# Designs tried in a protein design chat: VH-VL binders against q0atu2. Part 11

Target 1, 119 residues: q0atu2
Amino acid sequence: MLDKKARIRTSREYRNVFEKGKRLSGRFLIIYYVENALDNNRFGFITNKKIGMAVIRNRIKRQLRAIVREYQGQVKNKHDIVLVARAGIGKSSFEGMEKDYIAIMKKAGLFARNANKID

## First folded at step 1 (VH-VL)

Design c12 (framework fv_firastotug)
Fold by OpenDDE, second read of step 2:
Structure c12 (fold): chain C 119 residues (1-119), chain A 121 residues (1-121), chain B 108 residues (1-108)
Amino acid sequence: as target 1 above (119 residues)
Amino acid sequence: EVQLVESGGGLVQPGGSLRLSCAASGYSISSGYYWSWIRQAPGKGLEWLARIYHSGSTYYSTSLKSRLTISRDNSKNTLYLQLNSLRAEDTAVYYCAKEDYWSGDEYLDYWGQGTLVTVSS
Amino acid sequence: DIQLTQSPSSLSASVGDRVTITCRASQSVSSSYLAWYQQKPGKAPKLLIYDASSRATGIPSRFSGSGSGTDFTLTISSLQPEDFATYYCQQYGSSPYTFGQGTKVEIK
């Protein structure tokens, strides 16, 4: 589960990721990621108004959180990761979003080598 | 239109096992992301039992984990639940449910009508 | 495990009444992943509210949900004859995805 300790919650934490982290762009997502000094990963989520109305943005956030929760056990530890939704994500299916997440995380090398939930 | 039909219920003896099926139509069980089993003892509340994600990830009730197995057969578009070492308190209507694929979250929006399992000697 | 406690367990009301049901969690529910269901005798539950305050498709506007953290509320602004049923809250923020014990809304 994505509990409080697994969340990026402060503006300072977000800024640290943006300033010091690496950036990769997928079809529907941009991720910023940086190593942290913790024993766990933290995730942040950003949706812009370009995605659509608040209802849509909230839906996208729910979907992204669900995806992150599902695969969190396969992600290398000690990372702060911010997911930024791209404008086209509002028209994507959940599965398409999930595939994009997996693809971009693989490209970033953030999945553990023993991960078995990734096709 | 999504339809879920549970089967496999009936009278079983204590110590036995049940294996329930949930036949899905109108939607592939390999998609839709989350599928769950929930039960309800006569005159009692709802109890969540287990969930399976389309990737195969499974989650179980804490108290029943050792006795429960949730699985699926994509070729038959069917969800299954096995519960071993049955007790009288396992008597309940068992529901299968599917979560909304648009939300992508873990709420249950499609339910079968349930199948009754009665555990009695 | 997150335990959900509904209040009240039962209530009597009349058509047109405003009905409020609360659901309290033993710990904070992640991302406000809280749902409300309606169940009538002999029928499967029906989703009313998800994400604490989002109304499911086809659900009348008289149903609303609110709350966050540990305290959630389902409100029926004007009770209709078809609304007499049992209502359940459920959290899906953390496994196991527990239900409240239910609130039966009966005719006064």
Scores: ipSAE 0.008, ipTM 0.625, lowest interface PAE 8.6, mean pLDDT 88
Fold by ESMFold2-Fast, scan of step 1:
Structure c12 (fold): chain C 119 residues (1-119), chain A 121 residues (1-121), chain B 108 residues (1-108)
Amino acid sequence: as target 1 above (119 residues)
Amino acid sequence: EVQLVESGGGLVQPGGSLRLSCAASGYSISSGYYWSWIRQAPGKGLEWLARIYHSGSTYYSTSLKSRLTISRDNSKNTLYLQLNSLRAEDTAVYYCAKEDYWSGDEYLDYWGQGTLVTVSS
Amino acid sequence: DIQLTQSPSSLSASVGDRVTITCRASQSVSSSYLAWYQQKPGKAPKLLIYDASSRATGIPSRFSGSGSGTDFTLTISSLQPEDFATYYCQQYGSSPYTFGQGTKVEIK
């Protein structure tokens, strides 16, 4: 479960991320992301009807929230990030979603920590 | 430099249990994305055993999942593999490995040197 | 589980030869999540290729990978003395991750 402060709630806030943010597509996920003026990160989640029935969409949304929560400490501070599930995610495993999330966040430069860094 | 060093191998009796450790140096395991255990029986091919993600999600070989537990201790910078109900067929070199994504759509893959486990009476 | 079958199981070659190793999957490998590893006796495997065709850092350009779906290939364009080793394919598109049986590249 994500803290209330870490959630994007209003249509206006989602629209801001879509209009001003960058977009990156993975296999199962699309992210839209923009730096915010707050002292914390916020996440939004979109699962549309192309994915499948409500039971599938609800499972995916819950699993994505769990993944985001577990990796929140890796994310660069002060970003609003919206995850949009692509058609086909309904056939993915939990691991498939987790791996895709890690890959797209790294590619976007949003995961800040890497102890393997050298000068 | 990044290194993974396995330990806990040696001679083990059939029916017993083993607990292998993988000590990471030159980096923090809490900063990685996932870590695996792989084994190789003498003269044979590679067999993937288990994987643990930063999130704590674990995944296991279908044939071994009832006997395997993968875990980590971030404070000790160490990964573990527990294998129960040992059989002669579990004799192998056991490796731990780490995948680390690089920002350019590349990744680095680090393997330990391996530790030999011999299951015999 | 996805089973990976490599062909040939072994081959003999000379320095300068073009070597091709094939990996066939029993089911389609998602997103071409397939890697190739090199292993020398007494050593841990070394990553050569990931995502079917991307060369890992520090790997010479003579190594290349291709393929998608169920059919994948590793090519060594001009075999060098240090390339005599066993090569393994591995898929990570579906859990559990699985390896091919290996291909031993021996001196002719």
Scores: ipSAE 0.040, ipTM 0.669, lowest interface PAE 7.5, mean pLDDT 83

Design c13 (framework fv_firastotug)
Fold by ESMFold2-Fast, scan of step 1:
Structure c13 (fold): chain C 119 residues (1-119), chain A 122 residues (1-122), chain B 108 residues (1-108)
Amino acid sequence: as target 1 above (119 residues)
Amino acid sequence: EVQLVESGGGLVQPGGSLRLSCAASGYSISSGYYWSWIRQAPGKGLEWLARIYHSGSTYYSTSLKSRLTISRDNSKNTLYLQLNSLRAEDTAVYYCARGYDDSEWYELFDYWGQGTLVTVSS
Amino acid sequence: DIQLTQSPSSLSASVGDRVTITCRASQSVSSSYLAWYQQKPGKAPKLLIYDASSRATGIPSRFSGSGSGTDFTLTISSLQPEDFATYYCQQYGSSPYTFGQGTKVEIK
C-alpha cells in the first residue's frame, strides 16, 4: 500500500464512506467503513476543534496514522475506513488510542481474531 | 522531557561484535512512538539503521539487517543495538532517537541522544 | 533509494545575514515529507522543520522551509551566533529514509 493510494483524500470519497458505510463507536474513536472496489485499503482521519488546539489535533492525527500503519497488515481486503476522534481522545495515551483502535477493528470484523503487528 | 543516553561504544577489532545501549528517561519506551538507531561516520552524513515500535515490531535498513539486531528491555526502559561482523566502514557515532510517523514509511526524529562512538580498527 | 543533494556543501556568513540552503532529491518526495535538522559539533541533530515547511516546537521563526517535489529550501532570515552549525535535510516519503550530505554554515 502506497501512502497516497492508502488515503481518502476528497470530500466525495469521505461522503461515500459516511453514507454507505457502517458505523462503530469505541471509547476514543468512531469508525465508518465500507468495502471498496480498489486493490487496496484506504484510510481517512477526522479531528474536530472540540479536541483542542491545532497542535494537539495534529499530534493525535499523526499518532492515529502511525497506529493504523502499524496494524495495516491485519486489515481485511479492500476497505475504505474513516477514523473520527472523539472529544476525549486528547486525554488518552498513545497506548490507550492503540488499544481502542484494535478493539473497534476486531468488533467490526476487519481484523484477524488476534491482532499482531506487521513486519 | 525525554532524555536518551547511549553507551557501549569503544574500540573493536574487525569481525568483532558490540552491544549498544540507550537508556530513556522522561517517557516509557513501551508507551508509544518508534525508537531508532542512526549512525554518522566521521565527516559524513546520517544513516538510519533500525527502528522498533513501542510494542516490539522491528524494521531494518535492507543493506545492514543481516548484521544488526534492535531490541528493548521495558523494565529498564532501555533500547539496544547488537552489531555483528564489524568492518572498518562501521566506524561512526551511533545515536538513538525517538520518532513518529503517519505511515510505516514516514518517520521524523524529535529527541536524540548525545551519541556513542564506535571505532572498528585493527 | 532517494538520494538527497544539498547546495552549497559549505558557506561563510556573518551575523544578521540571510542564509539559504537547498536540498534536491533524485526523485519526487511524496507529500513533501522532508525535514531539516541542525547539528552543532559534538552534539546530536536537532529537528527544525518537518513536512517541508512546519517549524518544530521551540524553533525560532527565523527558520523557515519551503519546496515540494524534488526541490526544497531552508532559509535563516537573520543569522544569529548560535546558528553556526551543519544542516541536514531528510526525506521520509519512502523507505529507506535518507539524509543529505550536510551544509556547514561557518563564521565569515
Scores: ipSAE 0.000, ipTM 0.454, lowest interface PAE 14.0, mean pLDDT 81

Design c14 (framework fv_firastotug)
Fold by ESMFold2-Fast, scan of step 1:
Formats: sequence, C-alpha cells, structure tokens
Structure c14 (fold): chain C 119 residues (1-119), chain A 122 residues (1-122), chain B 108 residues (1-108)
Amino acid sequence: as target 1 above (119 residues)
Amino acid sequence: EVQLVESGGGLVQPGGSLRLSCAASGYSISSGYYWSWIRQAPGKGLEWLARIYHSGSTYYSTSLKSRLTISRDNSKNTLYLQLNSLRAEDTAVYYCARDIEYDSGEYYFDLWGQGTLVTVSS
Amino acid sequence: DIQLTQSPSSLSASVGDRVTITCRASQSVSSSYLAWYQQKPGKAPKLLIYDASSRATGIPSRFSGSGSGTDFTLTISSLQPEDFATYYCQQYGSSPYTFGQGTKVEIK
C-alpha cells in the first residue's frame, strides 16, 4: 500500500481533482489529474458499486494500489491523480489493468517512456 | 491451494555458484504478486534478499546486490535465485515467500515455502 | 536501511501470562508498515500481524499489535502452550525489507 502522505484522503481533495483536473479514459481506468502545490504525488482510488460486490471492489482497489506503488518512481512529481475503475474492470486480468495504467499515464504525459521498473 | 516448494540446496564449495528454484502451484506467478527470497542462517534471524514483481521488476538487498539475481520462468511457474561467489556466511535455509496477494496483499509475507538448506563448505 | 531492535531477546513466562515484545526502528517506519511473525523450531515463519495492528486470518485474538513511528509492540494477552516460539518484527515501509533479531518465548 501507498504511504499515507501519497494518498488523497478527503472529499474536498477529491473534488478539487475532479473540478480542476484533466480527464483521460483507458480501457478499464479513467484518470483525473492536476498539478498540486506539494512536494509529492498523491493518488486516489474509486471503485463504484457498478463494478460488483464489495469483495470484488476491494480486490480491484488493492490491485490498483499495488500497480501505482510499483510505478510510483516513473510518475512526474507534484500531481494529484485519481484512478476511477470502469464497470468492466472486474473481468480484466491483473496484467490487463497494469498495461492500461501504463498506457493511460504515458498518454497523459505523466509517465516516463520506458516505465517498466522502479529504480 | 497455493504452495511454494524450494529446491536446489545442498553442499557447495566456496567461490562457487548456486541456483535455487521455487515451484509455485495453485496460482500463476504472473498473476500480479510480488515474490521474495529470504534466508536464515543456522540459529540466526531472517534476512530479506530479493523481490520480483510479475512484470519482471527486481529489488535487492544492498549488501548482496552484486552477487544475487532473482528471476522467473512463467512457463514453468517457477521463481529462481542465483547466488554467485559463495562464502561460508551464505550457509542458510533459503525460503521463497509471497508478499502481495489478490485478496489482502501488502509488503509482508503471507505464504512461505518449507525452505531449502544450502551449506557452503570446503 | 532501517534497523529493527527487539526487546527482550528472550523471556520465560507461564501459561496465562501477558507477554509484551517491543520492536524499535532506527528510523520512522512509513505508514506503520510493520508485521509480526511467529516461528516454531524447524518451521517457516507464520504471519501474525500486519500494518502494525491488523491480525492475519486465523490468528487468535490473544495476539495484538500496536505502535507507530519507531516504537511497536506485540502483545499476547494470555500465553498458551502452543505459543512457544521465536517472534520477529519486520518493516516494509522502505526497501530493503528488514527484520528484528527475534525474541524467544519459552514457557516455564
């Protein structure tokens, strides 16, 4: 899991990202992202009831946190980023979610071109 | 059920190399879990050695980084640890372990193999 | 590299006793990413506690964890005969993952 300071925690912080941020859609994920005035990146995660039962939503949320943590070193500094899982994500493989995350982050210009490793 | 079975231990000469295997069953090692190698010298504590993510990203203990290679073969559902330039202090039971899982995984080790003993002696 | 020091290194206690083991980190452990393991002679370690205070599935309620920053504790509220073992703390707030030296609990 991500450090507490690297997580978006309050409704106000989520609202700021949704209202002021840019939106980009992938196959299984939508990201909303905005520059922040902090020294670090922060991530938020949303798994809506449309995805499925609580056990499925919790699994997806944990898998997304693991993916974000693995590639955190590739993300450009000073951004608040909210990941919203699409309804179809419950049928995706872990590898499918990871590939979608990498693709969408690169398209957003938030990710290094060769984002296969944290160094 | 998920099982991890280590193999490849035994008696090896100082200066030699060893390659340990960890065969996983009940789960695919490419399913998005982190897998680690951890060792325990006789009568001593635990020492984390290396971790591999399903994408192939690797992380190593700083003191052993130059002598260790962690790898995987998805087609055999097997993890490997290559240790070079063996020394007497490398004598230990070597465990493979899972530290991130689909249900509740974090950076802790929730499933361990039974271990394989490596003895480095002339 | 975060060093973990456990106290005491060993103890003897009677069935029914409350046992407390302390784990101190040389640097603050991020987000209380600290786990506790039980290891019986000749066996692999078994996860007891993660995230400093969350009990792993199937672990009896007599085991509890607490703490944050640099100071963490594992408590066994009423020691049972099967609790004879060595206990290890482990931090996962930063790589490399490091373990404490262990605390051996012997039942009198």
Scores: ipSAE 0.000, ipTM 0.498, lowest interface PAE 13.7, mean pLDDT 81

Design c15 (framework fv_firastotug)
Fold by ESMFold2-Fast, scan of step 1:
Structure c15 (fold): chain C 119 residues (1-119), chain A 122 residues (1-122), chain B 108 residues (1-108)
Amino acid sequence: as target 1 above (119 residues)
Amino acid sequence: EVQLVESGGGLVQPGGSLRLSCAASGYSISSGYYWSWIRQAPGKGLEWLARIYHSGSTYYSTSLKSRLTISRDNSKNTLYLQLNSLRAEDTAVYYCAREYEDTYFSDAFDIWGQGTLVTVSS
Amino acid sequence: DIQLTQSPSSLSASVGDRVTITCRASQSVSSSYLAWYQQKPGKAPKLLIYDASSRATGIPSRFSGSGSGTDFTLTISSLQPEDFATYYCQQYGSSPYTFGQGTKVEIK
C-alpha cells in the first residue's frame, strides 16, 4: 500500500500531469510524468473500462500499486507519475507488469542508475 | 568494476542439498532489477534455472521448480540458489547473471559470474 | 515452453569465411527478445547480440543479428581466429527463459 502523501488524489493534479508531462508507452503500461515542486514523489493509477470488469480492474490497480510501492526507493525525487493501464494488461502476468514498469521507468530516466546500497 | 562471484560449489552426495551464493561487488543489488541462475553440465549446453526480481518475485524452470529456491539478501549484496534432492544430472557449473541494466527492454545477460562447479557423486 | 533449435549443431570454417547460424523457435518470440552469446572453453558466456539485432558494447562489427517471430540468425561476416567458439541463442520473450543447444564453430 502506498502512503497518502505518495498518491495523486485530485482531478486537477491528474490533469496537470497529462497536460504538462512527458509520455512513454510500454507493452502494458503508459506513464505520464512531470517534475513537481514538492519534496516527494506522487503516483496516480488509471484503469479504464476497456481493460475489463470492475473485479479485473481492481485487481490490476492493486497489483500496480504493489509494484510501485516495491520500487519507490529507486525513483528519482520530486516527480508526479501517472500509470495508465493498456487494454491488454488483463492478459498479462504479475511478472509481465513488473517487467514493463521497470523498463519504462529506466527509459524515462526516473530510476537511480548509480545509487549505492543504503546501509 | 562490476563483478559477480559464485561460491558454495563442490562435491555433494545424491539426495543431499546445497546453497550457492553469488556475491556482487562494484555494484549494489539495490540498483539491480532482476537476476538469474544458469547452469551448464560438462560438455553440454546452457540451462536457465531461476530468476528473481527486485520485488522478490521468483520464476523457475518448469522441470526443476520443485527442487529450486532462488532468494536475495540485499543487506549482504548476495543472490542465493538452494537446490534440493540432488541427482547425478545436477552436476554442472552454476552461473549467476545480471540482466542488462543499461538498456530499455533488454533482458539479455550482460554480466556473468565465473561459475562454481557442483559435482554430485557418491 | 519455447524450444530453440540451432542449425547447424557444428560447422568447420576457415579464417575469412562468412558464417551464418540459425535459431528457430517452436513459438513466436515476442518483441524479438532474443540474444546471442559466445562461449570459449572454461569461460562464462559473453553477450554478443541482444533484442535480435543490437550489438552489445565492445562487440566487433563483423557480428550481426537479424530475424523476428520464429526465425533468427547470427552472422559473422569475416571469421577471425578468436571467433572459434560455441554460440548460443536465448529467448527472454516468455518464461521460462530458454537457450538453444549451441553451435560449435571449429577450425577447418
Scores: ipSAE 0.026, ipTM 0.680, lowest interface PAE 7.4, mean pLDDT 85

Design c16 (framework fv_firastotug)
Fold by ESMFold2-Fast, scan of step 1:
Structure c16 (fold): chain C 119 residues (1-119), chain A 122 residues (1-122), chain B 108 residues (1-108)
Amino acid sequence: as target 1 above (119 residues)
Amino acid sequence: EVQLVESGGGLVQPGGSLRLSCAASGYSISSGYYWSWIRQAPGKGLEWLARIYHSGSTYYSTSLKSRLTISRDNSKNTLYLQLNSLRAEDTAVYYCARHDEYYDLWEGMDVWGQGTLVTVSS
Amino acid sequence: DIQLTQSPSSLSASVGDRVTITCRASQSVSSSYLAWYQQKPGKAPKLLIYDASSRATGIPSRFSGSGSGTDFTLTISSLQPEDFATYYCQQYGSSPYTFGQGTKVEIK
């Protein structure tokens, strides 16, 4: 699981990311992201009723947290990032969600290395 | 420069098990790459077996999942493949490979070992 | 599992020829996550193309890839002596990763 320090917990903090952050859409995910004044990254997760029943939404949220935790070492420091699951995510595999996360984060320039392989 | 060297192949009897090693040099396996094991039976094509990410997340070939374990030891900079309940059709050259580019973790495999031959025969 | 079928399974060509190899997937490959490899006898495969059309570092410009969905192509614009080898397509759009059966490019 993600540590408490790495989670966005309050509605005020979520609103800040939504209102001041940049937005990128992937196949199954939308991210909102903004630079923070902290020593670390923080992540938030939104799974709304368009996805399905609470059991499905809770499974997706748990899987997204696992994906974020696995790749946290690749993420440029000092960002607040909110992941919003799109309606179609319930039909995706874990690997499909994982690939979409990497693609979006790379496109946003949030991974420590750039997407260009020329070096 | 990244180099991979497989070891642990040889003659193994049916029903036995094997543990292959893949030693990495010029690079730390604890950084953010995926690593795969692939095999090739004599005169046949390539078959993907399993992958592991630096965090320990694993994926397996569905037909072999119950017999395979992929793992790593960061302190030894080494990847492992354990295969149990060996059969004649497991005879193959086994390769380890790194997935290309740090940013694109599931892209093609840009660095391969030379392979190690496993022969399953009584 | 996504099955990849290459055509032709083998071909004979001369130095200077344009060679085209196709790879057809049994279902759509997500985001064109498809690679091409070259393998010479007794050696490990070498990455040529990734993401269907991106050339790997150090790979000569005569190698090019194209395609999306279920249909992909590798082209060698002017075959060189060192290009006689077996070529494999591979998808990484879904697990398990799968390879095509291979295409052997032989001297005529």
Scores: ipSAE 0.000, ipTM 0.535, lowest interface PAE 16.1, mean pLDDT 83

Design c17 (framework fv_firastotug)
Fold by ESMFold2-Fast, scan of step 1:
Structure c17 (fold): chain C 119 residues (1-119), chain A 122 residues (1-122), chain B 108 residues (1-108)
Amino acid sequence: as target 1 above (119 residues)
Amino acid sequence: EVQLVESGGGLVQPGGSLRLSCAASGYSISSGYYWSWIRQAPGKGLEWLARIYHSGSTYYSTSLKSRLTISRDNSKNTLYLQLNSLRAEDTAVYYCARDTDYEVYEYSFDYWGQGTLVTVSS
Amino acid sequence: DIQLTQSPSSLSASVGDRVTITCRASQSVSSSYLAWYQQKPGKAPKLLIYDASSRATGIPSRFSGSGSGTDFTLTISSLQPEDFATYYCQQYGSSPYTFGQGTKVEIK
């Protein structure tokens, strides 16, 4: 799971990302992102009622956290990133969400290459 | 730039096993792509078999999952497909393909190998 | 599994003709994660279109894709001699990935 230090927790912290951050839209996801003054990345997750009932929203949130955790090592350090699920995400597969996440993170310039670091 | 070369095909008896290899050059298979195996029986259409993420997660065709294993060796920059309990219906050209090219924001098979023929017959 | 059905299964056309191939899915394809491939005899498939409407690098503008949900279309606006081939649609919105049965385009 994601460590507590890697999570955006307070309304003030979410507001800062929305007000000062950049926005980039994917097919199922919107990300808001801003550089932080910490030595780590922090992630926030928003699943609106337009996605569906609480059981669906909770499943999506769990799956998004799993995706973020899997690719955590590729994300450029010192960023606060909020993922907002779009209405259509409830019909997407896990793979569909993952592909969308990778595409928007790369487009945002937030992924770092990790090929052959050990040789 | 990216080249994929399949090998390990040939004649196999029904009930036998076979391990196919896909050697990648021009790109590291550990650098963030997804990779798939796809087959095509003579004169027939394409059938997706298995996919491996750069993280190591695997996904399989539902009907074939019990007989297939996809794997990789990052040090050899090579993908593998293990086929078990082979049947005549497994006779096909087997392709490996690069799936998601996230550096150009693409979501499909953009590079294919030349294919390797597997014939299952006694 | 999502089944993809192409129509027609084959067609004959002359150089300069507009060719339309349809791909129908048994279930909605997430995010229009639908690709089109061209395959010539004895060769591996070649990616033409991804995400339903995006042309792959180096693909001529005469090839275009459209559609969403369950209905997708590949159009060749002015058929050329090198376009003789079999065309396949493929969905990657859910596992397992599936392909259509193919449409053979024969030049008259």
Scores: ipSAE 0.005, ipTM 0.532, lowest interface PAE 14.7, mean pLDDT 82

Design c18 (framework fv_firastotug)
Fold by ESMFold2-Fast, scan of step 1:
Formats: C-alpha cells, sequence, structure tokens
Structure c18 (fold): chain C 119 residues (1-119), chain A 122 residues (1-122), chain B 108 residues (1-108)
C-alpha cells in the first residue's frame, strides 16, 4: 500500500498531530493534520472498537490505506495526516469511504489547487 | 538496521526448564512492534509460540500457554522466552522475530535472528 | 485458530519454469494479512510477500502474490537456481498467528 516512510508509526508522532494539528470531520472520517518539516507526507490510521470487531476494523484500515495511496499525488506536500474512522464507517461501502475522503481533504485545503495547470 | 541474536540453547534434560535470550540491536524493543518467538523442530515446519507488544501485552500459542512465559528487559534491549516442563517434543531451533504493530499498522515478521538449537534429551 | 493448507506439499521444477503455490485458509484472513516466506536449509525464513501481494524490500520481481479471503497464491514467473527452497504462507490477521505446512520446491 503506502511506503514505510509515508506512515506515521510512533505514539509520539501521533500525539504531535493531535496536539498541534487542525481537525475536520466528514461523514465517516475525521482527519487531524499538521505541516511537517519533511520532504514528504505521512499518514496515520485509527480504527477504534466502536466501529466493530477486529475483522471489520482491519478491513476498514486496509481500505483507507488503499484510498490514501491512490490519491497521494493530490495531497499538498509536507503534511502529517491522521485519519480516524467514525463508528458509522462499518456501514459504508468502499466508494462511500472514498467519496468522504476526497470531500474532507478538499474542504481542508489539502488537495493541491492548480498543481498541474502550468501547461 | 535491526539485528537479533538468540542465545541460551543447548542440551536440556526432560522435565527441566529453559530460558532463551534475544538481544536486539539497531532498534529499541520498547519503541514499537510485536516481538515473537517461533520454533522449528528438525525437518518440520514453523510454529509460532508467543509475542509481546512494546506496551508489555503478551499473547501465547493455545497449546503451550501453560508452559510459556515471554518477557523483556528494556534496559538490556533483550527479549526472553521461558519454557517449563520440557519434553523431547520441544527439541527445535528457536527464533526471535519482529512482527506486526496492532494499532497503527500490521506487518509480518520482517527481521529474524539466526536461531538457537535446543535439544531435550536424557 | 485459522488453519493454512498449502498445495502442493512438494513439486519438482526446472530453471525457467513458472511455479505456483497455493495457500488455503480454514477461515477468511482479515485484511489479506497473509505473508510468504522462503527458507533454505540451515537458515532463518526470509520474508518475500506481505499483505498478500506486496513484495518485501529487495525481493526480485519474479516473485508475486495474489488472493484474498481464503485463497492465496505465490507465483515465481521464471524459476532461478537460487529459488529451490521451502516456501511457507503465514496469516497475521488474527491471533494466534499460524503458518502453512510448507511447500518444497526441488530441482527436476
Amino acid sequence: as target 1 above (119 residues)
Amino acid sequence: EVQLVESGGGLVQPGGSLRLSCAASGYSISSGYYWSWIRQAPGKGLEWLARIYHSGSTYYSTSLKSRLTISRDNSKNTLYLQLNSLRAEDTAVYYCARGSEDFYYEEPFDYWGQGTLVTVSS
Amino acid sequence: DIQLTQSPSSLSASVGDRVTITCRASQSVSSSYLAWYQQKPGKAPKLLIYDASSRATGIPSRFSGSGSGTDFTLTISSLQPEDFATYYCQQYGSSPYTFGQGTKVEIK
């Protein structure tokens, strides 16, 4: 899915995003995001027990990583972004999660505007 | 990057106990991941034994739970496996390995030690 | 516990052959958390594939994985001399972690 360098991996890194970052809520997702000092974006994923049993949480996490991977070229560089799945996400389709992700990222201003309009 | 070195194997009598060590270098065992013990009897396949998460939570093979203890010493960056009431069937090469992290991501065993042979015989 | 059954248990092949090994789970493996390992005599297993289809760092492109649910496949597109080994599948979607019984790939 995502390169290891593109993942938030430590509790300290997650805490940094939560403490310093901005928060936006979608229908099925909440994102926390903050600019980093790196040359790349990093993503974290949180699925809590309110979503359902481990099988469901792991499926959701895998699907979210696939969505993030597909759209990573659209994301403004130098951000740490944590996706938190809301309780209702277990009822969503893959397409529903994808649409919610796109909507919330656009609302956050994290999708690059005019990134490829220099022709 | 990550290197694991097992020790403590050798010849052990039936009914005794063994304590294996796994010294980690290049990575702090307290900073993440699951750390597991896996064994392989001569000419047989792989059998997962136990894992410990960086938080201290432990998980065991159902068949061996009553005889196994996995632990760690963060100050020595070392993992341990204690197996009690040894039987001839415990004869195997014992490996330690780094594995998945339950909250942020799941990964298989990406680093393995070279293994240490335990022979249980009279 | 999830039981993994590999087919075949052994096979003989020639350099340049396409080799396929299957791994069937007794229950669905969550999130396709299934890995493939290569083991040569006297050595520790080496991770080849994880998350059913992702190649581990440094693994040649001739190795590929596929599958989901209960049916998974490891393919070696053009067998090389160094590929004669035993291959194991492993699930890490649920505890306890379990391995298949292994498939020995021998020279023909």
Scores: ipSAE 0.000, ipTM 0.517, lowest interface PAE 13.6, mean pLDDT 83

Design c19 (framework fv_firastotug)
Fold by ESMFold2-Fast, scan of step 1:
Structure c19 (fold): chain C 119 residues (1-119), chain A 122 residues (1-122), chain B 108 residues (1-108)
Amino acid sequence: as target 1 above (119 residues)
Amino acid sequence: EVQLVESGGGLVQPGGSLRLSCAASGYSISSGYYWSWIRQAPGKGLEWLARIYHSGSTYYSTSLKSRLTISRDNSKNTLYLQLNSLRAEDTAVYYCARYEDSWDYEGAFDYWGQGTLVTVSS
Amino acid sequence: DIQLTQSPSSLSASVGDRVTITCRASQSVSSSYLAWYQQKPGKAPKLLIYDASSRATGIPSRFSGSGSGTDFTLTISSLQPEDFATYYCQQYGSSPYTFGQGTKVEIK
């Protein structure tokens, strides 16, 4: 799981990202993103009923959190980012979702190509 | 601009271990890429073995995961493949390859090394 | 694991011919994450097509890809002397990444 401080938790915080943020669509994902005034990034996750039943939506949510956690160090600091799963995501592979996430984040300018090297 | 050079191939005895190196130049191995090892037995097709992302996350071929270790040394800009319990079936040319950090090449292998031949025989 | 089967395994063709190679997946390939490579004897593979239909930089327009789901094709509209090679499809929609068995395009 992601650390508590790295999660968007309240409806007010989600609304702020939707109202002030930019939107970018990928194959399986839509992201909404905005700079924050904090010293860290925060992520939110939305899976709607068009994806499938609760068991599928919960699996997708867990997989997206795992992907975000894995690539957390590549994301430009001080952003609130909400991932919205598109209807087709339920039939995608984990790696397919991972590829889409990386592509969309790079296109948004949130995934620095020149990320700091860690030995 | 990216160049990959494999080394460590040669004649190896059955039951031994294989350690290959892939030296990258023209771009840092630690920067935002997936790096893979792929092999090709003489006269046969390509077989993907393993990948590693710059974060250190790894993924392996299901049939070989118990015998494979992919790793990297960021300070040397070098990718490694360790294969244990060598068998005649492991005889192949071993390639290292990366996916491009261009938006257009996501997931496909755009740069390959020249390959290094490993022969497993007594 | 997704198994990729290419058809035909080999073909003989002449310069100027239209060549079509098919790649069939045992399961649906997510988001058409499917690539095609060209390999000449003693050389590493060269990327031709990615995402099923996008041509890699510097690849001639005679090469085209199409398809989705389980059925994909690579077409060479007018075969040139430098195109005699083995062609491989590869999926990257799920791990493990897998390749087709290859199609050898031979001179007639």
Scores: ipSAE 0.000, ipTM 0.527, lowest interface PAE 16.0, mean pLDDT 82

